VH-VL binders against Thioredoxin-like protein AAED1, chloroplastic. Designs and how they scored, part 2

Target 1, 196 residues: Thioredoxin-like protein AAED1, chloroplastic, of Arabidopsis thaliana (Mouse-ear cress) (q9zuu2)
Amino acid sequence: AITGASSGAGIGKGTADSLDTVKVLDLRGNEIPISDLWKDRKAVVAFARHFGCVLCRKRAAYLAEKKDVMDASGVALVLIGPGSIDQANTFVEQTKFKGEVYADPNHASYEALEFVSGVSVTFTPKAAMKILESYMEGYRQDWKLSFMKDTVERGGWQQGGILVAGPGKDNISYIRKDKEAGDDPPVEEILKACCA

## First folded at step 1 (VH-VL)

Design i2_8
Fold by OpenDDE, look of step 15:
Structure i2_8 (fold): chain C 196 residues (1-196), chain A 124 residues (1-124), chain B 106 residues (1-106)
Amino acid sequence: as target 1 above (196 residues)
Amino acid sequence: QVQLVQSGAEVKKPGSSVKVSCKASGYTFTSYYMHWVRQAPGQGLEWMGYINPYSGGTKYNEKFKGRVTITADESTSTAYMELSSLRSEDTAVYYCARDITIFGVVTDYYMDVWGQGTLVTVSS
Amino acid sequence: EIVLTQSPATLSLSPGERATLSCRASQSVSYMHWYQQKPGQAPRPLIYDASNRATGIPARFSGSGSGTDFTLTISSLEPEDFAVYYCQQYSSYPLTFGQGTKVEIK
């Protein structure tokens, strides 16, 4: 079992084992072992709720803001979403996300990492306020992506998280599972994990 | 107050180039895409392209076939549009316009703030 | 490119009358916006995402539509509403505008 929020070498092996057989798709549809994303490099991996999620886009934005710091530290910025490669490409087209983007249409990584899912964790008062704030800040939900079959089948209730891993498949130094939509950690926490 | 101030009117000869500037103030320059839109006299609006000042990424209307170059200078919060090989048909008011983005995230929002426009006249 | 066709080209009305402007897209559009432009001025945002009023836009302005058909409605024209109105799609590149509808005083 993967803990909700952990840091340090103690969580690496268990988490890595859970992800051992997990594959994701790059934007061209190539199947990639997820652990290869941090095999030879350190990576910050953001797991989105779905590619149309406004809060996920905000997360992507504030991570991208620190990409220079990550680059300076040799750390890759990666985003994974539970949609199709088309959705991933649409996300990139729409957001111009500077990091790497991968699709996990089977939700294999989300299951392996035991990210939470549910209506109650998506529609919280806090999440509602964060959504409102995001809109006020100019972020928008992509409803077309939000209403795609694979997203709808999950009810749009899938949560994500943040992983810091590598170099080395078993070297997972940070994992934070979102408790609810918009449950973003301070960026400093991520930077400490990846780039300190 | 958010404001976009463009450079003054230009008169150019065919075959020459023009570079129009758009200085942004009142907001974080790198947080918003900057579009360029032109309008020929008595005509409608035509999208030329945009720049993401954060990433430097650009997208152009292919109609201009490489004649358009959009750049941004973060240090001065200024976007530029250069149009080369000018033709009489390029006579128009050129606008810069901001849309809502944060660190490269396009929200598909509308162009909320416009410059005052720059008239470029191309005549022999 | 997505072609936006606005109709009518010109709409002649009196103050107090209802104005209905149409914008038809050559293909389905996810994001449609409306702009108002007065003579000698830059366009200003009016409606975004088909039905949302931009900041400072009076309630008499409303937008509706989806897919390929969009409508801008002015419930009761004010003197300051006589202008050219453009629809604009942000669904695909290149971004495109309609040719505009001129709302003029009858």
Scores: ipSAE 0.007, ipTM 0.542, lowest interface PAE 10.8, mean pLDDT 88
Fold by OpenDDE, fold request of step 13:
Structure i2_8 (fold): chain C 196 residues (1-196), chain A 124 residues (1-124), chain B 106 residues (1-106)
Amino acid sequence: as target 1 above (196 residues)
Amino acid sequence: QVQLVQSGAEVKKPGSSVKVSCKASGYTFTSYYMHWVRQAPGQGLEWMGYINPYSGGTKYNEKFKGRVTITADESTSTAYMELSSLRSEDTAVYYCARDITIFGVVTDYYMDVWGQGTLVTVSS
Amino acid sequence: EIVLTQSPATLSLSPGERATLSCRASQSVSYMHWYQQKPGQAPRPLIYDASNRATGIPARFSGSGSGTDFTLTISSLEPEDFAVYYCQQYSSYPLTFGQGTKVEIK
């Protein structure tokens, strides 16, 4: 399993193949092949731990700060969370995230991408500090979303990552799998990957 | 060696258009965003917009309501700012300013190099 | 838009004195920069990301702050430091500048 950041055509192809049958839901409940999100455009895709996650919201925010730059480069900003459509909508309402938001209630994309999952990677001292920092910065955990069935069933230990892909289903140029909660890359790294 | 050289001063009538140029040298033109910022006499700085010379993507301050057009010519490493429907209040020094590259060292984006400015006077 | 309010509008000091300039944002700002503008010249970068000195900027210049409150400090004013200073946010579009603080010789 690939950990951390990786890029390359070979890795991209393998990753793309694993996602070939994966579908996500838009905010209206339409099933969308995940690869269609970057089929005809380049996209930065952030995978959240869950829609109530404070660190995920912080990530969404710092990516959103660069959305206009992404737009100027023809790059879409996409967030995927492992929750229900309702959770996704709640996320949008609460955060006013301006990028595209999709739900993956079955965690199909997370499994396909082999994102890390575990208690030990969620509650690390570093993660704890980052959580505190996020609160200090004004971000908040949505506890209701955090304790919803979907999240609970997964234990809340699912980690996310960042993908840069497209245009083209197989054109995955960047993937970073979070090692722990709050494992965010510098935004410049993302911009380099997406907007070069 | 990095330098931005802007076109000369302009005097324009109300309702007309002005196009200011900014020629870049000493660096890879397409690797940096180019901003335009203006400053009315005795006033502060106002951001107008930017262009990504590589993609041609632009972002504008909506305050200008479509009157501003920013373009770039890679072949000449020159950015342009055109402001239409000129008004007296558009009298200002207009600056081009290079943004830090999105590539290379990890730094926040700021305008690190500025042109010398172009005075545009709008008068009847 | 994010409104940046600088204070004071004018700061009259003598060489060797300490200058403290404030920039307050109407909302939290992630990226705050400071520029110096001397009469008849274009602005130049002074501080980026709240506390980092731009290339070639003397150590007497320092920046601090987070959230909505930012400060530029000149520990000991030199004759060449008398200028207008602008804060600028790069957190949200449209990008905005403060109205400037003029540091003038007393």
Scores: ipSAE 0.000, ipTM 0.538, lowest interface PAE 14.0, mean pLDDT 87
Fold by OpenDDE, fold request of step 13:
Structure i2_8 (fold): chain C 196 residues (1-196), chain A 124 residues (1-124), chain B 106 residues (1-106)
Amino acid sequence: as target 1 above (196 residues)
Amino acid sequence: QVQLVQSGAEVKKPGSSVKVSCKASGYTFTSYYMHWVRQAPGQGLEWMGYINPYSGGTKYNEKFKGRVTITADESTSTAYMELSSLRSEDTAVYYCARDITIFGVVTDYYMDVWGQGTLVTVSS
Amino acid sequence: EIVLTQSPATLSLSPGERATLSCRASQSVSYMHWYQQKPGQAPRPLIYDASNRATGIPARFSGSGSGTDFTLTISSLEPEDFAVYYCQQYSSYPLTFGQGTKVEIK
């Protein structure tokens, strides 16, 4: 699997094809083709490791801080996490995230996008430091969510990424796959991709 | 400006079906879920189900055991609720009500705009 | 399903008095809302997410509670406040309403 950020011609179609059959769940449990999220609009899509992940919550927060810029550009802010709709709702209740939230309990989008997974990429010295920093900044991990069956079965080692796509199902202009937990790109990079 | 206008009162025989319409105006029809809620005379409110007008996705109260069908026509911004195998107990005022946005936007999960209601009377 | 029990069934009060309405859920609820319904009218939103006033709702209306116990308070009843009030949960399907509390003039 490729890691890091990629953009340019040709990436969109390949990625879009991989996501063609992928569905996610909205907060009400309705199945939605993932590509519909950016079919008629541009969207910044953040893929969380899981809904209880402190680093994911921090990512959600710093993206949300730029939601006004995104809104001004007609860009939707979307967060997708592995887990149930209940976990997604819990995430919303706890974080008060103001973007759109979807659940991918089957990790279909994560597999399709070939996000990395593994213990070695989750527990790194750098990740550890970022976790500590996040706690110091007031972010908290939901341990209950962290130990949910689906998270445990996946080992809790799933990594996420960021996608910028639309308008158009095949119009994927930016993809960044996290190399390790806490591997956040500069927010300016995302804004350049979505809103420049 | 946001308004839901429902079809007129209906009188039906037991065993028949009724289809109530709800026309939306003043907002983007496909951006909000549409609920149906009924109220028997002198009774409380009962949720029947909702539709995502964008995807066509539906959720039903299982109490109705498949008798209820909710549909939406984007071209006319109209939602429909059809109830089959009508019984006297189905006599009620039926309301459509819009809810939150379709794309799972983290917002309030309450029904903010209601239709005026449609009385359906089931009698022999 | 989650059963919502409202109390009292009827509340008889005079204008200017304080009204306190209770809604108890059979299990913990994350999203609780209140609606007002007047005779011959559709319900209208009053309180959402336990404690937030819907658009256009006067300050005399307030909501509180969490878990299984929720309260709607009208600090000083106005003549137009005499109506039926329903609580509603959006925590699980099917969505359910309380049986309603009628606030009537004494």
Scores: ipSAE 0.008, ipTM 0.570, lowest interface PAE 10.2, mean pLDDT 87
Fold by ESMFold2, look of step 13:
Structure i2_8 (fold): chain C 196 residues (1-196), chain A 124 residues (1-124), chain B 106 residues (1-106)
Amino acid sequence: as target 1 above (196 residues)
Amino acid sequence: QVQLVQSGAEVKKPGSSVKVSCKASGYTFTSYYMHWVRQAPGQGLEWMGYINPYSGGTKYNEKFKGRVTITADESTSTAYMELSSLRSEDTAVYYCARDITIFGVVTDYYMDVWGQGTLVTVSS
Amino acid sequence: EIVLTQSPATLSLSPGERATLSCRASQSVSYMHWYQQKPGQAPRPLIYDASNRATGIPARFSGSGSGTDFTLTISSLEPEDFAVYYCQQYSSYPLTFGQGTKVEIK
């Protein structure tokens, strides 16, 4: 395709407009307009529930397993989490995530994208089984990050999603809003959206 | 009003190739994946692959070992499936089928609109 | 690849009876769909994501299930419902269909 703007703009125009004023923080604390993350390149952007979440750490790992496929397609891998830059740096150190990581301490991107939040979508039988599966695969919850005051008060019930966007600030070609905790798509669905 | 209209039936010799067309109308062609599915006489459905008509990206069922090529022509809103090195077991009805929108917030994927089917008979 | 096993292979019933069709997956499936195919016609979508009716599908069709076990129910069979029904998974490539359940007049 020459440009993605014509196909994404018609469906995602309201979504792209809602992101116009949203900024995220890089790992050093610099403010970055969120749309700059895909203005000059396509990106797969994963929005974590919070930086201590075992289910989000498993999702980050399975996306990172496909980083070479994304790189071959010219697609960046990005993770955004609703917390401080200190929490983001801890996540990177603990997981060795190969993609870019940004912090959104005010949940501005989550509000703009209208991601789901609430206790009833966090505590489900499916989420419990996914947590058990993740532990059997060796992933672990960071309980310190999970029980930090701002995590509990602002984002403990926050759900995330996955966005594929770019090149071009208005070019949003895929968005998946998690219905509940642990609501992972098959990785091939993401690759179909970014890299097929 | 969404329609997928396929090319007519074909009779082919073993070792030749066939190219089946699927013309889309009533929707934005480049906004939906297009699948190809076949059905041998009296048998079930077998997925062959898909194309993203916007990017040209494809995914194939490896069973076909590179014998299948799926293409799309945006200017005519037409998808094509070419199957080479035909064998008698390739005798089947071949369907094109539209997937749900590549773009937007819908994440549950199924084949919502199907073409009428194209019978390809391979015999000598 | 994920194998879908439908049962029974043939279900012989009278109009007005309830039909229950089973689809069992070899692995857990996140996206299970159902299609109807009448003789000489292309498949028609019925149910997507286990339980949602496709546009224009009558309320007598319903779906349920999760994980590996899925069912399609037709609450009161109409003459036009005698057809072959396929389940299909969209959770892993290659996409696969069940072998079909034929619903026929007793």
Scores: ipSAE 0.000, ipTM 0.457, lowest interface PAE 16.7, mean pLDDT 81

Design u2_6 (from u2_2 with heavy chain G99D D100L F101W W102F S103G G104E Y105L Y106S T107D G108Y A109Y I112Y)
Fold by ESMFold2, look of step 2:
Structure u2_6 (fold): chain C 196 residues (1-196), chain A 123 residues (1-123), chain B 108 residues (1-108)
Amino acid sequence: as target 1 above (196 residues)
Amino acid sequence: EVQLVQSGAEVKKPGESLRISCKGSGYSFSTYWISWVRQMPGKGLEWMGKIYPGDSYTNYSPSFQGQVTISADKSISTAYLQWSSLKASDTAMYYCARDLWFGELSDYYFDYWGQGTLVTVSS
Amino acid sequence: SYELTQPPSVSVSPGQTASITCSGDNIGDQYAHWYQQKPGQSPVLVIYQDKNRPSGIPERFSGSNSGNTATLTISGTQAMDEADYYCATYTGFGSLAVFGGGTKLTVL
C-alpha cells in the first residue's frame, strides 16, 4: 500500500528489509547504516532531489521551522541528499540547516525506497508555480551544485520523499514518496506521524 | 564511440511534408536528451527544441512551437524532426546534438553533434 | 525573451590574445558554454561550464563568467583558430536553451 506513491502513514511490505544493506555518509565521510539514524530515537527523514534544488531548500527550511516541536517530542530532523560529502557540506553552509545532514552518493536509499524518477514528473505546472513562489520567498537555486557531475550523470530527474521511523531499526511508521517535484505534504501530516 | 548519424540531404517543394532523423549509437540513447538546432544559410545557430527519448517529453523554443514536431523511437535509438508543410524559409542546415539537460534548472551543453541534414525548399 | 549578445567579429594577429564576449543579464549566475564552428563543419564544444576544456581542446582556450558577461579567451592565437564562436546558456527556468548570435574570429 505504501510502495510507489505519495500516501499517508501506510507502510509497504518489506520496506525495512529493503534498507538492510543501505549506508549513507555523514559530513566527515563515515559510513553509517541508514537504520542507525532512527535506531535509538524517532526521526523525520527528508530525502532531497539534490543538494542544489530550490524546492528542496524550501522544504528543509519549512521542516526546520518545526524543529522545536520535534525536539520537544524527542524526534530528530534528518536530511539525506543524493550527492557527495562536499555537496552536503556546501548545503549546510548555505542554508544553515539545523538538522542532521547525510549524503547518499550512490542513490542506494532512493533505489531501496523506490522513489519516483522521470522528466514528466519534474516539469509540471505545479512545480513551476512552486519554484516561482520559492523565489518570491527568497530561496535560490545553487546553480553550481545543480550542475555538478554526479547530479548530471546520475539523473537530475530523481524525486524525494519523507520518512518517519524509529525508535528501532524496523519501526517505519510513515513514508511519503513525492509524485512530482515540489510535492510537499501538509506539515500537519508529518507532525501527526512524528509528534502526535 | 558516441555517434549521431543524421539522414541525408533533402530537396523539397513548398507545402510538402518531411521527416528527418538522427540515430544515436555508442551510448544509452534513452537517457540523454536530443536537441535540434537550425542554421539558416550564412546565419548563426538557433535552438529549436529537445526531447527526452526515455519518456518522449519535449520542449520547444517559442519561435518553433507549432512549426515542427520533435519525436523519438527509443527502440531504434532514433530522434525525428518533422514538418507538416514546408516553406521556402525552412531552407537550412539542421543539426541534432546530445544535450546534457539533467533537471529543472540543469546545465545545457551539447557534447556530441550530428553531421547535419541540409534541407532545401524551392520551387 | 532572453538574448545573448556577441560582437559580430573580432580580429587579431597571430600569437596575440583574442577575447570574445557574450553579454546576458545575470549570465554569471549560471554556466556559459562555447562552441567553435569552422566552414562546412558541425559545431564543436570548446568550453563548458564557464571554464572547462573538453579533451582535445588546446590549453590556449580558456573561459570566464561573471556578472553580465562571459568571455572566451584564446591566448597565442593561431591561424587554425579562425572560426565562428557561439556562446550558449539557458532561460525560462531551465526549459529553454539559447545561443548567442556568433562571433567571426579572423586571424590575419
Scores: ipSAE 0.000, ipTM 0.496, lowest interface PAE 12.2, mean pLDDT 82
Fold by OpenDDE, look of step 5:
Structure u2_6 (fold): chain C 196 residues (1-196), chain A 123 residues (1-123), chain B 108 residues (1-108)
Amino acid sequence: as target 1 above (196 residues)
Amino acid sequence: EVQLVQSGAEVKKPGESLRISCKGSGYSFSTYWISWVRQMPGKGLEWMGKIYPGDSYTNYSPSFQGQVTISADKSISTAYLQWSSLKASDTAMYYCARDLWFGELSDYYFDYWGQGTLVTVSS
Amino acid sequence: SYELTQPPSVSVSPGQTASITCSGDNIGDQYAHWYQQKPGQSPVLVIYQDKNRPSGIPERFSGSNSGNTATLTISGTQAMDEADYYCATYTGFGSLAVFGGGTKLTVL
């Protein structure tokens, strides 16, 4: 299991090259090279643990809150989740997320970016508190999505992160890998990376 | 198609108990909030509370806290509003509504409404 | 308690523009939603998140929200627009929904 999490500007060429082979699915089921998402534009890309995750939804929400700033800067807001196209569509329906949403049913992008995965990084005291806070704030877990086969097979232990990239396939200017569930950076850090 | 169908009109006496229902269809019932809204005769809309059927988490308006109970049975896609002891002042139209999360912090709105249940409480 | 204040009634001639206000402390920092209710009918969402129209709602319906006031605007008001209109918002970190007192729109 990958246990290390890192944050910083840029990624190694090897990782960037790995991403060139990774494809995700749009809501219509079209395969999209992930690097195409920021080939001709700058993009903030949030990687969710899974589409039903309450913490992921909270992350999506605080990013969406800044979409106007991103739009003004010509920056695309993108969310990628591990799961099926149907899960992605359900996520959009439920959350009305205004950014672009893609499914990565094979977790290829997560592997390429070396996001951490494991029970120990999902169930932490800190994560528990953040979950509680999320509920207090009105967010909810989608248990149906959480218990879908593809999520269950991974145990729901996959962690995500945030990437800022483009324009240019190899132009990855920011990456933050979650150390544990709910490990969100301040939104200002994202804005600084994408829009400053 | 998303639908919320409420139980029929009720005529009750003070002191009686009552439970009215709201059945959802056409969507994943357990993953959307259901709110109850009261409208007294000739008056405005009053939010009473809401429930997340998936885990039965509930929030009440302070005005209705302890006055009513909101519950749900997700196995039959049904939410409930109940009184242990009705008062004449409980006479009103009661609506259930699907409460949709927008994706921003603490933002919800009601995109689908039931047809309403008229509750009349009189001696 | 958080309160939303609406005028009890607004009158407009056909074809004219109607404006219904909803006042609340710093309501501009939150999303306002608007519901239309005709006599004997359930409320219908006409504006969500300050300015967005659900599918099926005419373009003549628009909304804005800033400072302490959210506004529902109906341009080219038609007879069919005669109804009660309610603004609403969530407070308390999503734990409390609040409606305005409602505004009766009369089309003269």
Scores: ipSAE 0.010, ipTM 0.559, lowest interface PAE 8.5, mean pLDDT 89

